# Designs tried in a protein design chat: VHH binders against q9m2c9. Part 27

Target 1, 358 residues: q9m2c9
Amino acid sequence: MACIVEDPQRAGQSNETQIALISGVPDDISKSCLARVPREYHMAMKCVSRRWRDFVCSDEMCDYRNEFNLAESWIYALCRDISGGVFLHMLNPFSSRRSWKRINDYPYIPMREGMGFAVLGKRLFVLGGCGWLEDATDEIYCYDAAMNTWFDVVPPLSTKRCYFACETLDGKIIAIGGLGLNPNAKRTWDIYDPLTRTCKSCSDVNIVPEMEDSFVMDGRIYIRGGVGGSSTAVYSASSGIWERMDDDMASGWRGPAVVVAGDLYVLDQTFGAKLTMWCKDTRMWIHIGKLSQLVMKQPCRLVSIGNSIFVIGKDCSTVVIDVENVRKNKMNGVMVCSSIPKTWDDDIDVISCKSVAI

## First folded at step 3 (VHH)

Design c26 (framework vhh_8dlx_2)
Fold by ESMFold2-Fast, scan of step 3:
Structure c26 (fold): chain B 358 residues (1-358), chain A 119 residues (1-119)
Amino acid sequence: as target 1 above (358 residues)
Amino acid sequence: EVQLVESGGGVVQPGRSLRLSCAASGFTFDDYAMHWVRQAPGKGLEWIGNIYDSGSTFYNPSLKSLVTISRDDSTNTLYLQMNSLRAEDTAIYYCAKHPYEWGSTFDYWGKGTLVTVSS
């Protein structure tokens, strides 16, 4: 019904405006505006309304920010305290006052050795591992960095593994090799697909049983393991085969590795702590600089954000190295360093660290 | 009961275009994101792309210029438009419902539709 004095279309539009994300603005434009807000304000945005919270926590917002290069990488460190409790510390590298902050422990994760740590989109995965009273496990724990919550129901790996390589490639988590009661674990890898919630197992004779380190570069997974960390191999996704790693490249892999804008960096721990870079053009290692062992407690973990390498010590003390000039000129450079102090006086150990882009 | 029924597959010559459809029932279609996934013979699943309830689309970067995903919420239908088909696009194409809750073990997939690109 409509009278000349009444406008039912206007009445309907008024009600719709009340439930809109931003009053007077279409939802598609509102979402575009909200998605462009810096990540540090996302927690405050979740407090505005249920619809804002749902959007900020959504895969839609994360996918939008990634497509338009708006995503900000924050560092997450999986840590163990003196009681054996496992928890996350988080660092916002874009904050004016950079400091490590502890994340809520809920739910509690069992303390295990040789766990895998992987990132897909806005989610952190803790996979596998073993304990003194427990053989290798297939359990997976998932933390959503946009929701700031743990998921307690995650499908397991197809194979129980510890001390394995864990990387993400083509939107999937790949868990390679490792130890377990099943002898076949050492020659298999699991491809975990979050879209299908399926885990597919593959096998190859070139996979070493115990993995020490791995990295992804140019669509390939590089692994190092075996006796003394001397066995290396590379998996090419485009060819689907395991290949031999370049011997000259492998000879320089003497510590934790990180890829910065397509270039491989290694913190060589053989004769002190020395940062080196693999030069693809010349096929040789370039010395970048030396870090003081007095301020960096080993084992160190490496994470890259932009042109910076974050060297995270076992106590979470962090050194930030800017390698922009080295990358641009591919020559020996002066390292530009800054520091971020350890969290507190508590005795904690960093197990693994990854960056999560939101 | 959630049901997804793909259609529109068949034999297509290289370089031509094809549009696939997915009819959804058993849930409120306009409340969920939808995905297209394919599996070539003897190979693993490959994610093609998705479309959110808002209409925002995101694609596998290797396929972005070759595919378009759309939806019609009035008919509960999801579409995949494929252009410049190649022999390597031969696969079973599945539509899948985005899970509401992470960690759900429910399989919300269609049975698939076969696309064969050959001359």
Scores: ipSAE 0.006, ipTM 0.449, lowest interface PAE 10.2, mean pLDDT 78

Design c27 (framework vhh_8dlx_2)
Fold by ESMFold2-Fast, scan of step 3:
Structure c27 (fold): chain B 358 residues (1-358), chain A 119 residues (1-119)
Amino acid sequence: as target 1 above (358 residues)
Amino acid sequence: EVQLVESGGGVVQPGRSLRLSCAASGFTFDDYAMHWVRQAPGKGLEWIGNIYHSGKTFYNPSLKSLVTISRDDSTNTLYLQMNSLRAEDTAIYYCAKHPYEWGSLFDYWGKGTLVTVSS
């Protein structure tokens, strides 16, 4: 028998003995239990102890949640206010009280046009861009959604660029074309590898120089650019080759695009706002439904989560469209909508939107 | 000074097994997760898997049936067991320290050990 020591080492003290995450439970079981807690409670969990905070912020937490198929996709909107400040708004689409929330960690991101916005794992990246009197930049800013913090130092792009295509594919960020001081930027692309934190630069004469929109589908990056969005290109990162886009498919790409369960949807903004879908079997665009211009302030951004399309207006006012019935009954699909109000901030503009799974 | 030194590479015949080791120094090894990464000639880096301080492992799904990662905290050594080696497994194999406290993917990286699978 030994004497029971009253008042063992506490959190905040120098400690050689690790404190258990949950009293009487081994850490591996405790971590498995903590990983199963819904994402909406993760902020509260960070307040329980330093060990809980460190675990919730860790890649280990994300690895557990991915293993258990528990990852939740939340929407992040990169916004600009009337002062030109850049910040993030966040939306939990699974909450019964769906509302946009401002992220109160302001990065020192200068006012720039034509920035790239990409997601890789739990991290959001803001790349490149140009100012009214400043040429294109190679700067990269990184936000960690689990830590809720911006990183001070991120290695830059290999080439300064703005108004370029920016997508994630095969665990890498791919920045294609655009404008910059380097005249060859129009015919190059950077592959940013998070393992090395470096960019590999590639080149091809078939690249469209001025990018307007892009999306990823079936392991390929689809790009639209040029004057009036009249030029298209398809890039395959796995093969490293450029392919031609189907002309009928390209003709219907008249607004922001999103892929839902392997099908391409476009919000056609030519005459009002109409949701259309590309039917691969018939090679035809199918009209799904119409949105009121009075409710949706253009330009709109699209994000998909599950079987839903989130149409995010310039002011963050959001319409949620369930497209499950359309996917099953392409000829007789019904468009089901719900709405989420704009933020409390009156004068904001949405630049880009992405979903981040944790 | 943080150092990671991989060993155990060499020329091996197809179908054989091989065990790689990584000797760690300059940090508290049992506090950090460790990773294995490889690079085949003319190709990019490929993540193999990791092992946390608890012994819990996570693997690249394309490689899970072929590899096992383990650690010995008493000797500050990380291991990669590879079975049924094929010509496509020819690569330089690296071990890397996970920057657990800062949420980055890797903060320190070994020099690598070459594995050549040939008859």
Scores: ipSAE 0.000, ipTM 0.394, lowest interface PAE 12.8, mean pLDDT 78

Design c28 (framework vhh_8dlx_2)
Fold by ESMFold2-Fast, scan of step 3:
Structure c28 (fold): chain B 358 residues (1-358), chain A 119 residues (1-119)
Amino acid sequence: as target 1 above (358 residues)
Amino acid sequence: EVQLVESGGGVVQPGRSLRLSCAASGFTFDDYAMHWVRQAPGKGLEWIGNIYHSGSTFYNPSLKSLVTISRDDSTNTLYLQMNSLRAEDTAIYYCAKHPSDWGSVFDYWGKGTLVTVSS
């Protein structure tokens, strides 16, 4: 039988001699095997040796799992407690005992409104925002979901902003418009590049609407803003071109939006909660199904994983909707629901939600 | 001390089913997740799937429709049910114990059992 050897080395010791990841097994084969282990066991794997921890936390493992479609998306909710502090809750949707768990390892993040929340690979970013007596900030906080730690130093945005669109596209975080001390903030956007850890600021003379909601679809960032959500804009990050949104498409954007396998879904909360889908072929909104409004605390946030939409209420109570038939056939959809209870902390509010695939 | 013994391999015709067994001893079987791994001739190790101590299973997506993993904690036995066997399923199949969450840990593998699928 082969055994896995524990590495006795301490942090900060630089060794030229490498210890095998798995005794009697070549490292390339060992890495292939380790990368296929389900995500729920990754914390246990980090405890085996320093080499296992380094590999499990590495881009190499993340890239391998992504390449072979082994990555598992877990949901992270950015929450605010009664004291105004912010923190993360995490949900493993693949667990038989699906429940929200609080992440206790975090720096002090001040209570702010209008913060951006974005995901890049295995990392979550909290950007910008403002306090009721504090002008917009350029601060960025970063959490690494593979390491389960917050970064102690993150370069700031180029422009202080709050209530802005914050999306990930082409491996970069794009922060568009919003409010700030600079009156031109609404006509600017920042492109944060994680490889260089720099922000590039761009500007356009066109008026960007006040940001209320946004989503990414087909290489474009769709933005809705203004009172009543009547103002829309579309940004192509690759070309830097601003376009008007299809008026028919915009008219149905009446609640939180999420993209599932290239198709846009909106939870229309105008009269009862109705899930609708934009049909690109016919350029019409299709009614998918309805949810009981008594079960959800608004505002709701949407996250997609596979063929499921997770509707996360203000109190973190969650409803799961399966839209597989609609996605595959574009018509005659069937909605199947399950639920996940709220967190034990009744004093929390969900600010934003993202999934992180590891 | 810790021992994993695979059995049930052999020569099988394409399209048929086969069940492999792994007898475990030397540790508290029902506290650990267990894995099945295979190695085809001239190729690297391929993870098949695992079964948690709770009974929940995870499978390699390329194999999910063709295999079922189960366990019998009363007999300390792990099973791999394979259906619709193909020539490409020819491999040595290994049973492996998931590493413990508790400190310094050794992961133990069985000797393997050969499955040959041929007409």
Scores: ipSAE 0.000, ipTM 0.114, lowest interface PAE 20.3, mean pLDDT 76

Design c3 (framework vhh_8dlx_2)
Fold by ESMFold2-Fast, scan of step 3:
Structure c3 (fold): chain B 358 residues (1-358), chain A 124 residues (1-124)
Amino acid sequence: as target 1 above (358 residues)
Amino acid sequence: EVQLVESGGGVVQPGRSLRLSCAASGFTFDDYAMHWVRQAPGKGLEWIGNIYHSGSTFYNPSLKSLVTISRDDSTNTLYLQMNSLRAEDTAIYYCARGGKWELPSYYYYGMDVWGKGTLVTVSS
């Protein structure tokens, strides 16, 4: 819980710049010390004073933590309940007692189909989508994970889109293709640059119309969509051109994909749930292990943190797979995993999952 | 009116040093983080670094050893010191205003005010 310090008028605000963060310690040293506190204690730090709260919520705090290589990736799941209400669940994977926690901030986000979900720094973005009684939208909503606050005042996409690919690459959000009232939406992409707060539109005839999945690997955006998920394409950021995906690689892309330590993993959900890995050296798919349909409710979402894959089921029940341990025990076919139970809410659906580093 | 005016650009020889200035007016300068951004011919914007109201500085890792950002809140001036200039440092250099604290909560993010830029050409 965040503590609010009530200050009188502008005089209180002016005095904040002269009040030491830590008595007897220069502010630069104090900020350096505060930035080293583990993320789990940041909420408690916000309750110490107004200056501590402002620093903990600041971009300055995040810049210090990134420079010190102290940023911790936590998992955020965008969920809907039976009434169509939208909310976030959060998981700290570094906690000794791993459990999903509901975020009590009340976002006013319309429930839409085919929304994009992207992360830039400490912020989560929800983009586009369509409703049963409305066409595709260009609206963007932003959640700040350090402040635990939703912002609805974000520049819109240049093109109204739903069922599009949405990825972060080179510090920018890239929204590719999808459906909309503008027929050209199928062949365009938007690049949102947070430095300038601008959205640039580009076009290419090779863009897939309806997107099912995408991932980023080795400076490239891989997309899959179209009839039966049969159409694939690859965007190369370095060359700025669209390439054809390797047919053997594309043939194994039969479910949600995630990249761990430069390697592509896919959860094949065709019959049962099978984790497979693309071996770049041999250009072959390698079977890693199976997950029970009785334990994991489909559709599943994948998030990677370090050498672990978090398989998040429809009900937010989660299986954690240690990829390094799988590689060490590969000959024996042993898939080392742990589980995290579903949230308290029995009638929720996971829409999307992302990790946010603070 | 809120304005940022860059100065100090020009033609310099490789290996030399150059200091750019940015004069701010129309707002309380010491409440804002300030940024330097450059754009080389035919390329996109490249973030150089920032300085917070506290004086804390953060840099693009590729440029950290070559640049120093500082501010003088008494004169509402932002500085960029560049050392060991190379031909690839030829660019238009922009001063930009970052976010400020909106008490009790942080409200603004990203850069909302930009100068017109100053051209730096590194050639013999």
Scores: ipSAE 0.211, ipTM 0.653, lowest interface PAE 4.8, mean pLDDT 79

Design c4 (framework vhh_8dlx_2)
Fold by ESMFold2-Fast, scan of step 3:
Structure c4 (fold): chain B 358 residues (1-358), chain A 124 residues (1-124)
Amino acid sequence: as target 1 above (358 residues)
Amino acid sequence: EVQLVESGGGVVQPGRSLRLSCAASGFTFDDYAMHWVRQAPGKGLEWIGNIYHSGSTFYNPSLKSLVTISRDDSTNTLYLQMNSLRAEDTAIYYCARGGKWELPEYYYYGMDVWGKGTLVTVSS
């Protein structure tokens, strides 16, 4: 029998020279494996190759992590220094070495007051605001937490506004009311839809123009504003209907608010800092615990992750409160706390805090 | 001239299946993630799912058992397979272009090119 030798030009040749993510492993399996790596190592992964960097920075990576229930919520604090420069600090709350880290990408964001801060997926948005030398703006800035990079090409709001309510609901950013030279700002709200990259504008003459605080609970946006923060309103984004806030509930809203597992918590800052919870069953505020005003520099910001409330002071000093047991015993004044020290950046002010899941 | 054209819509009985197609032209189809989005009468846009250039698919959790997204890069065509159709699935179905697989040089979120849509009516 003659031995038949295969033609080398046909056997084993490929017209594609694309570099594999992991040598000898199909890309779909490689991506599945890479997506399971804890978020703290994602920066190191970006240094392995251009293809690893591309994948780690991609929406595909985030979609895999969400599918596998691996997404980790980290805290981002928008800060201002003594010169008015704007920058981000970030905190990994799951690290054994919990400490605030400054993000090295410095945004070109003008010094402004009354800006909105919102999160969509892996991206942080800074919206609107005003200054001593400028009226309200419609500018939007976007930070991508997977890339650790600011983007300057973002469609603006339909209306220039500052000191407005800014919340994320149903995958959209909703900017309500605020101040501006255009009277439309005072009685309108913008719905920014990232799917279409468009803003829808709505109006209602009953909108309180100057907003102080807001939160999202049970598919509704709760707003506090007006003189001394005494006016409240509730907006249902799904129906576009304005509702009246429960008067008893509104009476206890005396500081920053956060929702944990469907329950409203407020840090009452009228004398010191007292954490309280709204009990829906009894229609009463219950006292959970007190924080030292000498250690926690006001104003404080609240962020929830799981069953924990992160109380972030003006200087980024942070207290972590576990409310799992409080939810089961509403009459217990005992508070379980841990602490995270302030940053090494002196003379900073925290403007806003949000969690971003990747 | 970037263009997306949906086809395959029409009237379907409840419980039946339907396959929608989206023909892409004017760009390198296999470089982009592709999405399906629907809009029911009087309602907002509802994201159905996407497929990345790699073939990886992700779905709206409410729809995951009812739909399958696939692509044929040789024909520049995106597909949506729908099973066990209900009256509530009556909507205009849109295909849309997502992000490029390389580091984003364009917009980093949302969809920049949409088809005109195809109407699906599920009726008794």
Scores: ipSAE 0.302, ipTM 0.696, lowest interface PAE 4.2, mean pLDDT 80

Design c5 (framework vhh_8dlx_2)
Fold by ESMFold2-Fast, scan of step 3:
Structure c5 (fold): chain B 358 residues (1-358), chain A 124 residues (1-124)
Amino acid sequence: as target 1 above (358 residues)
Amino acid sequence: EVQLVESGGGVVQPGRSLRLSCAASGFTFDDYAMHWVRQAPGKGLEWIGNIYHSGSTFYNPSLKSLVTISRDDSTNTLYLQMNSLRAEDTAIYYCARGGKSELPDYYYYGMDVWGKGTLVTVSS
């Protein structure tokens, strides 16, 4: 427990002697064993030795955990406080004591509206955005969830944009449309490839300009935007072609969306809050259940982990909905839920939420 | 000057094996994870696999049974062994430098050094 505190600046010491990770055990076997330790103990492991800390924070650790199918998705909420400061809250959904915990505040991220959020591997990216006295930016900030550290230097987007669609697909971050200093920004998209550390820009006349919401399903990016959120567009990654969205499917997209095991769920927040699912077989929206506004403060954000939807309210109060029985047609629309309470320490607003697997 | 030079490409018959080499210079080779990446004609980049200083290897699941990555830190050389080559394996093969194996990848956000590539053509 003592090793929970962040340590953002310690990386400069070279070791004179190579010490085994585990006495009497070869390093490759030691690393395989360490990689099998549940994520909740990784902070304690960082306190055992410098070599354990370095391994736990490394890409090699993540590669082992992915190979052994051991990666655990935890939820990260980007929040702002009453003073306009930006910081991350983190939730371990597998903990016996499920509670939101505040993490790293460095470096300073300017408070901006219309920022994009994306996850690649163990890293969370905050992209673009605008302010009252600032036009759209191309700045990117990166947070490493294994190190609990923000990175100061990330190559910028090729185009300054805010209120744009931002999704991860095929190992790349795709930033689509939005508003910017360049009047053509609304008709462009950027593809950031971490493999090559490059950002490519593309354009098409059919892109919806101001993006309100987006999601990834079946290798496609679905986007809703325009005046009153009435315009939709679909980007097909395999063909690189823009398609029109099914009108019946689009008509039910009246709030934040999340994909669980290949199925689309939408929290309709028009009057109260109701969870609905798009049924591909019948091509109809199915009503799952209602959430009380006394329990959840809007606007809500959705994150999926396994067969569960985490509904995160404006104040970080959270409802967990298990949709396994709905998906398998075992209980036919029965909603099973539990709650994670907000803390009373600070008045905070949730801006965006993503899951990060380690 | 940091440099990677691939070699061993050429025309090979279907079903044969081929070993590619990558010679590294200008940096401490054994500190870094190394990657193999390929690009087939008219297609995007496809990650093949990587190898860490420890010798630990990780592969693209679709290619795991067909390839083996190894390294010789004494000669600063990375290898890619390919078996049972098919026409679909026709591509330019690149080696690339990843992050430092024994340190948190604090300073790097992907592959920062790439070779010019070596062409492998699988044809009868």
Scores: ipSAE 0.449, ipTM 0.777, lowest interface PAE 2.9, mean pLDDT 80

Design c6 (framework vhh_8dlx_2)
Fold by ESMFold2-Fast, scan of step 3:
Structure c6 (fold): chain B 358 residues (1-358), chain A 124 residues (1-124)
Amino acid sequence: as target 1 above (358 residues)
Amino acid sequence: EVQLVESGGGVVQPGRSLRLSCAASGFTFDDYAMHWVRQAPGKGLEWIGNIYHSGSTFYNPSLKSLVTISRDDSTNTLYLQMNSLRAEDTAIYYCARGGEWELPTYYYYGMDVWGKGTLVTVSS
């Protein structure tokens, strides 16, 4: 069932003259003004009044910010500790003091391997996964980044999965393949549609069963998996068909991948650590720059914000690469890097990273 | 009994305008955001836009210049005004109830009540 928090004070408000959000200002104008406040101040705004808190946490606030092109992408890292706890760390890339900050744990989220991590609007979804003593699950957990609250009751996946590809495309979450007790799980994909709150299941015999990496580019989901990461597949959401990946493109996919401004970047881990870009026009991999392997503890996750790639190591130590300057002056090899250290000393690992725009 | 009933659909010529209505009953209409969603033959659902209890409207960017959503809280009625209709606007149009303005939901759009839909056919 839906995990909806009932507000016992709400009933009184519906039968009284509503107090304006801003005295003397119509609510639609007030909301337009409040939506223009930078994201870093949203927590303080929630303390002004119940109506301000409700608006700041609302979908209406996000709709205003998106329409005004004011949405700020922050990075969320889902972390685990050895005691079985899971929690989120957050990074504001627009802060002068770029530092990872812990968000309160939801104590009932299980620690699992091979979970999917996806973003729709202001919400983060944690899907599937398995444990050493637990078979693959179909459970979905939802975190609302505006409310800073976990909602643990969402409709499950149609199939129990772990180590599957999980991407958002065309306003839907698509969960592809993976391992589970159902022998057909590896050949299916689930499409979660937030408009209908339903999960549709599809199947194809050519799906790679165990996924290592995936990315979305030009309306398609690219997947790498199988033994040694040697198998690739491309899913087109608009047509619902599966295609083969370009062999030259696939041959360069030798590490974590990220799409920045429509271009594919891969951190190639062979013979050192090199950032490379796939050039669609020439159908060739272009060398961007070399990074120190000592700074990047594998497995690394890549997140893009604007024209920057955030290389997030297993311990959450982060390297930031500005690829716009490299694209404009790539023959001169000007790769601008900065670093953001980890903020914890315990044995804690990053499971997944995503950016959430609010 | 919570109900949404769409009306105003039918066969229209390309280039013309059409206004759809949605009559709401069984709940406090002015506490909820309301949405319009359509489904063209053989295609998935496409969100058209919404209107919050405050009157603020938001639209699918692909449709923003072609549609206007409004509400009349005194009559519990939601409207969709469509202009410059084209063949690809042929679809079943659904009215849907969004989240309550004070109540958090676990889904982005929070649509929990839908009408049966009204068919709009644009033909030449």
Scores: ipSAE 0.272, ipTM 0.684, lowest interface PAE 4.9, mean pLDDT 79

Design c7 (framework vhh_8dlx_2)
Fold by ESMFold2-Fast, scan of step 3:
Structure c7 (fold): chain B 358 residues (1-358), chain A 124 residues (1-124)
Amino acid sequence: as target 1 above (358 residues)
Amino acid sequence: EVQLVESGGGVVQPGRSLRLSCAASGFTFDDYAMHWVRQAPGKGLEWIGNIYHSGSTFYNPSLKSLVTISRDDSTNTLYLQMNSLRAEDTAIYYCARGGKWELPRYYSYGMDVWGKGTLVTVSS
């Protein structure tokens, strides 16, 4: 009996194609169709076949979803438990039964303070930080939200730093200032470019060493730091120019900041919780509304999705503010908000929160 | 030896078209996504677009109406077609290797192989 020898080229084509799963449809059309499936069903799609799983996990699928404006922003919270363990919680804000879910792939990230947390595309980056017995580090950890997997090898920062500003701008991660054993580290910033897997270091004598908070607006990184958060600075990544922050704007930055539809919002936590907005036209802070102190669990982190601000507190206890609805229906000086229950885990500190669009 | 070699650059007049080629060798070309990236004098790298092993293409929104990326897996060649060239298109053009479809979890972080580039000068 003769054995049938399979054509290796034909076998390779069969393994690469989606057409076998959507009979009679060209592969590019099939992928376009698969890319239109809502993100909540992507886990189920990964169970259909290896080819569907590979596509769902791929950069190609993310590119399709971005091109057709199908990407959905989900919230990822970098958390620390009572043992100092670092892990991620995830929230799908589009689910009718909104709840925080712990990511079961628990990384072996060392217990560190002052870490940066940044997002590029479908990937989350944890950068730098210092430990109880460790000075500042240059280590980077990367989590892929589509694959639900941590990467083993990530190039380090050019400079070891902790308590620094960490933002994404123009497709790059920018790490500004911070502390470290090298005194010159506090006067530098690193531009991490994932396209080349390189990190470029820059320096300026006017950089404030310790950073407390930052946000990106209109192509600039706004930084607050120093003793009691009294110092502010503005960095333009495209030009590399440091600008002075508007004094009136800076005076209202009295709590966590978030940008919603191009406008700056700050949760002023001085003597209660008040949401305020910076009006660019009038150069004045506008009072949006008050949050009940009873529903706010400090410390709070802010993330925006669409017209909503997610106020994420201890144990991921979350208050959701629809800014558009509050502006239309403001009456009593207290905002009516929806809520999302805390995680089942107790004594969880929320280090940072970011949205990831897939 | 894994190599990417760009060709087709040169001096062109504004409004003209130009096609660049990238010859790949030393790896299974049809398993990988491929990218075009450019760098204008004194500027940073600008991503132009990519083409996946499947043939699906994606472009920088600023450039999508002006460029077309294609590939010929039988000759291990990547192409960049540029139309309506302007003075601001003057740059060194690089081809680069992206992720492998079979092992996205191991290769999905950036581009790992780059050509040396080909210069395109748009001038009258």
Scores: ipSAE 0.072, ipTM 0.596, lowest interface PAE 7.4, mean pLDDT 79

